VH-VL binders against Putative lipoprotein MlpA (mlpA). Designs and how they scored, part 52

Target 1, 215 residues: Putative lipoprotein MlpA (mlpA), of Myxococcus xanthus (p38371)
Amino acid sequence: CNFEQPETNCFVQESPSWAVKYDVVDSPKDANGDECTTTAPLVELMGVYKYVNPETGAAQLALRPATLASRAIADTTTTSADQTSLGSLDTEPKDHGFCHANDFAPAFVNVAASDTAAANTIRYEFTNVRVYSAAVAPGTQFTGELKYTSNGCTSSYVMRAVWPPAPCDTASTEPAENCGVGSGLNPEFAVVCQPTSATGTTGYCVPAGDIPSFK
Below, E stands for the ipSAE of ESMFold2; O stands for the ipSAE of OpenDDE; V2 stands for 0.75 times the mean of E and O plus 0.25 times the DockQ between their complexes.

## First folded at step 22 (VH-VL; framework fv_romlusevimab)

Design f7 (from z1 with heavy chain Y101P; at its last look DockQ between E and O 0.56; V2 from the best seeds 0.00; counts 0 for: pae E 5.3 > 2)
Fold by ESMFold2, look of step 22:
Structure f7 (fold): chain C 215 residues (1-215), chain A 123 residues (1-123), chain B 108 residues (1-108)
Amino acid sequence: as target 1 above (215 residues)
Amino acid sequence: QVQLVQSGSELKKPGASVKVSCKASGYRFTYYYMNWVRQAPGQGLEWMGWINTNTGNPTYAQGFTGRFVFSLDTSVSTASLQISSLKAEDTAVYYCARDRPYDKGFKYGMDVWGQGTTVTVSS
Amino acid sequence: SYVLTQPPSVSVAPGKTARITCGGNNIGSKEVHWYQQKPGQAPVLVIYYDRDRPSGIPERFSGSNSGNTATLTISGVEAGDEADYYCQVWDYKSDHVVFGGGTKLTVL
């Protein structure tokens, strides 16, 4: 046990997997302003990491969407750094317990043309990221804004994320499988099961409302 | 595309009333708070309050809880400021300004402003 | 009753860097937004959340916020940057918006 560890920085639960829900703000439009159909996922897993420069104390927040990580297998033109969005993270929380992260570089992956699909670039642009860091649930929920571009189609979202990534099924009567007792989530979190597809029932537990999302 | 258009300037006598309207277009009106900001001649910006466009609940800054009334008509995406019993010190430009998307603890950043409505109160 | 204090004016030569300060007790714990207001026009948001730029604001506009001072920095200042600049916070305890008194930037 290490009871003497000081906590003077913005804490973020580092994990290869957080559950992230996107709620649309600007519906998909192409470069001409015409409607198009490509959207961000309803929910996805996201890698979340904090880095600190040991010489300056400056902190960074790294966001790596699972969609980009999956597509990276087929992409020989981008690196892990291109596929991860880095932003500056404040060292001290704001009055209401949030730590801000700013100046995110875009994250992207190039998908080469195939027999059945044209070449495409999938691009995530994060802004206005706020990590909830108050002692009640330090660094386990965050919110932010996403501009998502794929197939020439751009749309904008509010993102809301929670750790840990609890799988769920909206059709299940078992609480552990529907964001309830036994799911692995803090029981005080207000969460709801978000299926990964519009017609399916399985997905992940995501914040039910604005961050911080508590009952 | 996103736009706030305010009603025209007004010249009034002391004791009269005025209603300033602010019509929004190009976005989902009920997803954003509407602020009202006053600027007297030669002075800085003064926050008057806001209205939650989803619930209709106003919040008034100190000193604006009497003669100043915020209202909404969501069917035409319009916020309004009503000022009764006008005084000479009410002479100012009045702005509506959209707040960033509402979320718990994120009620700031006025990213779109109306053009302003000049209200002049003179005897 | 949270108060923001700005210098009433700042002068800078074209091509140089302007720094406009916004003072407040522990302002580093607050989200600071900056507005530019040119003569006869409505204010325009130029920086939000201490240092983020809205779409269409050039990179020569930047912000910082720590301790008791937030700063708007404009590098490569142009004559067209002459304006009044206001800082703004939302004070969590009072649930009120607070503006600074404004700073007139003169480019000479």
Scores: ipSAE 0.159, ipTM 0.679, lowest interface PAE 5.3, mean pLDDT 88
Fold by OpenDDE, look of step 22:
Structure f7 (fold): chain C 215 residues (1-215), chain A 123 residues (1-123), chain B 108 residues (1-108)
Amino acid sequence: as target 1 above (215 residues)
Amino acid sequence: QVQLVQSGSELKKPGASVKVSCKASGYRFTYYYMNWVRQAPGQGLEWMGWINTNTGNPTYAQGFTGRFVFSLDTSVSTASLQISSLKAEDTAVYYCARDRPYDKGFKYGMDVWGQGTTVTVSS
Amino acid sequence: SYVLTQPPSVSVAPGKTARITCGGNNIGSKEVHWYQQKPGQAPVLVIYYDRDRPSGIPERFSGSNSGNTATLTISGVEAGDEADYYCQVWDYKSDHVVFGGGTKLTVL
């Protein structure tokens, strides 16, 4: 890793779709500390946006998980703002090339009761978000921590994200369809196809290693 | 609950060896670096080094090479510090501390600490 | 080696604001963490990544980092805040974690 980076603005590729994976660090537990089974998605798309106050120069980072957006269709109790996690963003990268983002508001949706399930709240709590903004790959990778809660079951993850979102199929022998040449990703990125389900083969290309993930 | 529990106090003579253990629970042990921090009586915190709990690779701070050995027993989520050829100046409280989740190339704050192990070296 | 410099002591009256500085060459380009240590206890992380608070840490604790100085700010200081405070960074050049010398905060 190159830790000596020139001072530049914290560039973030704004897009309704980043590919994000969550690696579990703390297993799901309920309020009593007992084991539970609800977990975050294996991979999902995420809207990522940067806002800058033209008067102060202060920057903010907005994260909008696709899971929440999809659930929001049936949720009349939360707003778009509730479904988006907004935090503060550094204006300049650190010497390691990362821009730090913090103080994220929780993003959440309410899921109404059904015949088969009680009412539920899905909550995303992001912390320690760092956007890689080095010159070699400005604003196309980020990482952080996620505390995910669903139905009172809370788990913790390391989040790793890459742009653009490249669909992939682990069953494909075509490089472009399996996170290789032609996928649209930076060829220097180390990525791997992460299926959306444990049994499926289709998903998105996600970082293969720690951020920044390079070959 | 996420916690680190260290072994009990040690009283040793100069030249002896001591092994301090640090047992982790409540989290994925092999996902975090484990730091070792020394604090002599009335002194500040001194970083001794850390060990990659996944690979077992240790990094030692300057001044803590040779007599100091970090090790792991991942089967029981335990990190250990061994000090050989103990000296009087090794008298201190030794802490293990989990580093926060890290990315390649840099580490973060130590969010979980053991209770400390007092090692006293006296003739 | 990278060095962090803290004042040995800071005194503050209850209810007032305490500021503990941590000096380092271009420390603003690093991520600074702060620890609180009370007598006979293990350190507790109170600020990480310059300004983030771990769960359970009161909002009274805040941090900033720019230039050559990082600052831990404790507003509305309480008697229970009396402790030693340490700043900490990771120095990528040496691949070493570095602690400041610590600051004793006395609540008058």
Scores: ipSAE 0.145, ipTM 0.710, lowest interface PAE 3.0, mean pLDDT 91
ESMFold2 (binder alone), look of step 22: mean pLDDT 93; pTM 0.958

Design f8 (from z1 with heavy chain Y102W, light chain R53K; at its last fold request DockQ between E and O 0.59; V2 from the best seeds 0.00; counts 0 for: pae E 4.0 > 2)
Fold by OpenDDE, fold request of step 23:
Formats: sequence, structure tokens, C-alpha cells
Structure f8 (fold): chain C 215 residues (1-215), chain A 123 residues (1-123), chain B 108 residues (1-108)
Amino acid sequence: as target 1 above (215 residues)
Amino acid sequence: QVQLVQSGSELKKPGASVKVSCKASGYRFTYYYMNWVRQAPGQGLEWMGWINTNTGNPTYAQGFTGRFVFSLDTSVSTASLQISSLKAEDTAVYYCARDRYWDKGFKYGMDVWGQGTTVTVSS
Amino acid sequence: SYVLTQPPSVSVAPGKTARITCGGNNIGSKEVHWYQQKPGQAPVLVIYYDRDKPSGIPERFSGSNSGNTATLTISGVEAGDEADYYCQVWDYKSDHVVFGGGTKLTVL
């Protein structure tokens, strides 16, 4: 195993939109341990930001899933801060080029029931987040673990993310629309089109393999 | 509920062979590397190597090549260590321990250990 | 080969703070994990990724890693903390897992 020389600082591409996929590790279970059906989205966008304390130099990583952001408008009980997961970020990458982030606060929304929709409580718990910050592609990929809970149904995932977000369509014959040339992605990235639904063809380009995902 | 259960203690003569098994339960077996760690009496932990539970590809530490063989039976989520041509210095407790491996270069530490298998080699 | 160096023993009085060091060349650039092993038992992961704690590990356990030294800190030491402690890294150059020699923590 050989790694690229890391940057001296943990660079993170700040953006309101990263493309994130979730690979299931543990299937959904309720509080009784019985099987339930609610899962994390197949793919979603995520806001990613880095904050540095100018006095101490301490860094933090903020993650805001689109699922939470989109439901925030109907949530009168949680704030933007509640809907964003903040964790501690390393100041410099390790020798393998990754920066570790931990101690993420849970992010969540609480949407009350209405005449047309049931109550919806969703919680994201992130752990073991690592941002790829090597010089070859600094701060444009990250991975981690997600514990996802929706209305008491909990499942676990490995998340993998890439920037920039590139929309794609598996039904298209155009390379730019299938994570290829013209998509805006680093041509060295190994990516695949992940539709947003099981029956749809449109979605976003996500890492095809382990992070860092290169051809 | 996540656990590794190893086979029982072994008493062998020099020159004999032994096979230690490690059965995993409560998690996806192929998502984690399986490490083998040896500990001689009164000594520290010694890494023997690991096996990729998905591909079956083993990596052996220096000093643990030849007589030591890692294998898998994925159908029953079991990893095994075989030691041939046993020597007195092989007397030790042998542990299997899983290591999370989600992405390239990520070693998450050995978060689940078997209870250990004592192998005694004596004339 | 990469080498980790631990003191063979550390003694501490109950209620005091124990610090166990793990030395390695530029160990701060590696991820350090710590294991606790009590007599007759298998090792238990107590710290991973330098500072993270697995579920069930008391808050009085903490870790740090910078430069050439990683440190496991146990505050408010209890009799039950008496054990051997091992640091561990993965050396990507050799693709080997490396353990320290272990430190015996004695609670006086």
C-alpha cells in the first residue's frame, strides 16, 4: 500500500452540495429488534463546511444532509444548528492522506403530524468520518459511518461522498450525463451513477469503490 | 450480539499440526478483516497477519510464513488458523480479532476479539 | 520495521491519573489504538483513532497523539484498571500491524 503525500493542512472543499451514497451495513430494526422498512436515501446531497477557531486553531467539520434541510421548513421545533452535525476535525492529515473527524453531534428534524402526513422524526448520527486530503485530490472525497433513525427504525451505513455533485441519468447516452467526460468530475475519479430511487434513472455520480475512489 | 467464538484448547506434540477456528456471528463476516494475534506465556501481543474475508487473500507477518496458513469458510462465517510442524515455541494463546475495513488504508482497530485458544506444544 | 516503545510498567494510586506513553517515529502521523488486557482475558479495545472511545468505555479513558508520542490517560484510576495496556498502529509501508511491548499498570 502506497499513499500520496498529504497536505500540511486538512483541506475540505466547502460546498452546500456533496454527492453522498449510503451502503447498508445493518438492516433496519425497530426498538424491539424487529425488521422495519425505512432506510436512508440511496443518494443525497450534503452540505459540508469546515470551521477553524482562529484563536486555538481547532477545526470542526459540519455535515448537513439534504434530507434534514428539506424537511426543516416543516419543522417548528428544531433549528438549523440541530439539523447540522458538527464534529471535531484533525488539523493535519495522517500519512495516508486522510483527516479524521469525530465527536459529531446528532442532527435531526421533528415534523409534526398533519392532515395529510404522519409525524416524521429523522436522526443522523455520524462516526469515524475521514476526509481525503492528499495533494492529488484534496478535500474532494470523504467516508464515514452513519446511524440512521426514522420514526424509531434504525439502520447503519457506510457513507461515501464525492465533490463536485454531478447529476446523471442512466438512461442517457451522453458521457457528461453518465459521470464521464464533461460531467465536471475529476477524470481520475472512479464514479457511478446512482439514481435517487429504485425505479428512476436520474441521480448523482457517487464513488464506485472504496475511498479514495480512483480509476 | 457481535462475537467471535474460538475452538477449544489444544495439546500437541512437536511436529504435529493444529487448526484453530474462529466463528463470527452478529455481523457481516465479509465486511471485516480477520486478524490473528499470538501471545506467548508472559509475553506481549504479536500480530501474525490477517485475511481478507471477502477475497480470502491472506497477509502474513514476518516470521509467520510457511507453517502458518489462514483460511476461510464463509458459508459458516468461520476463519481458521492452521499451524504445521509445531514447535515448543509455538506454545501460546492465539486470538482472532476483527478489524473494520471500509475503505482504502483504513484500519479501525480490533474492536472484537475471540476468547483465545491455548495451544500447548510439549514432548 | 516500524517499532512502538512503551514503558514496561506504570504505578498509580487509586483516584490519581495514569499516563501510558507509546513512542514511535512520527507516530503522530499514524492512527494509534489502545487495548486493555486483564489477566486471563482477551484484549479489549479502549481507544481507537488516537482519541475515540468504543461504546462502554468510561469517560475517564482518553487518548492523544502528536509528534513522536501517543498517550493513554486514565483519570480517577480504579483497582479494576489494573491491566496490561498495548498501543497499536498499522504501518502502511510494510502493511503490518505493530503492537507496542505493553505496559503493566499497577494500582497501588
Scores: ipSAE 0.628, ipTM 0.859, lowest interface PAE 0.9, mean pLDDT 93
Fold by ESMFold2, look of step 22:
Structure f8 (fold): chain C 215 residues (1-215), chain A 123 residues (1-123), chain B 108 residues (1-108)
Amino acid sequence: as target 1 above (215 residues)
Amino acid sequence: QVQLVQSGSELKKPGASVKVSCKASGYRFTYYYMNWVRQAPGQGLEWMGWINTNTGNPTYAQGFTGRFVFSLDTSVSTASLQISSLKAEDTAVYYCARDRYWDKGFKYGMDVWGQGTTVTVSS
Amino acid sequence: SYVLTQPPSVSVAPGKTARITCGGNNIGSKEVHWYQQKPGQAPVLVIYYDRDKPSGIPERFSGSNSGNTATLTISGVEAGDEADYYCQVWDYKSDHVVFGGGTKLTVL
């Protein structure tokens, strides 16, 4: 057996929960190119895991959106593997401090038909994922692209993610509740509170700008 | 349809100037840096620099900081290259090419190129 | 500044595999893009990020990058693949784009 495993320099903080914000690039359109209304969440939690083949040192990145997991709990036609997008991850960082992941399989959940709606598949397609792995903040922020499809509507986004997920409230004046000191986040991170709904105040701290997002 | 359409070929005398235009269509102009790339006859590709289409800030490669000026007219999604004090060695095909910029530190390759503009400088 | 080195030419029989190399000091730490240019035409991006393909590029095109060498591989070469091929990086230190000198692929 292999008692030694090749170490990679592309560290990723593994967690069932990262906070992920989506910023729209292409607004929702149907198959005909006409406007429709179904969108990705404003923010969601995401499981993030790294796997390394001990023989070859080849690495994979797994992304599991919590929204898919939540929908799948009541649906017996979708497995945990279906809800997880697996892509190839670099084994060594590039000069700019990023490790990229590509060749992701889609993640999806089947939503059963109801009296008023046809069966549907909610589908995430990730591309061009880059994990910031420089020593100052190794494997705790990433960015990438999402193509989101549901109810015949497809839209595209830039995703920006941070670990750990810190709950927040935009109405709070307490720094610990509004992505500041005491929140549990690296104090050098530039983050902002993203509510989970357009009209609410509570959500998660997400990167304030381009990755890597620092003050 | 994503497209870059360049202005027509130019025949010039040494000491003259030329402006090459590159009109973009079918995409969000400010999402991409606009590169300028030169190719002299029988030679390879030579990067001249780029312009940030959101800010108008140019970056010039070494050797292209004097007689070469990048500019924008964002109202018509057009990038331009002006070459002044033309010399015989400026004879080349000049390309514009976009490179996607979503976040700092990412260059996705030049995925769309203009058709090229031939500038010929002869006495 | 940063230099990329390509062989001036490569000849490959139809149906065989062409390998076009791009040498650079620690090029494995850089994102390598590849372009195909046919005579009288603008370059076309065929590989980005070392190994990814834009839509419309055949599966027989592939890329790799490690150590001091990036490689464009074209399996099952066809007459239509005859072109000049350029590698390109963005050098993070200088914030400049660098092209290789180009490789003429001849399908014989």
Scores: ipSAE 0.401, ipTM 0.775, lowest interface PAE 3.7, mean pLDDT 89
ESMFold2 (binder alone), look of step 22: mean pLDDT 92; pTM 0.951
OpenDDE, look of step 22: ipSAE 0.478; ipTM 0.811
ESMFold2, fold request of step 23: ipSAE 0.358, 0.312, 0.346; ipTM 0.765, 0.747, 0.768
ESMFold2 (binder alone), fold request of step 23: mean pLDDT 93, 93, 93; pTM 0.956, 0.956, 0.956
OpenDDE, fold request of step 23: ipSAE 0.581, 0.582; ipTM 0.845, 0.846

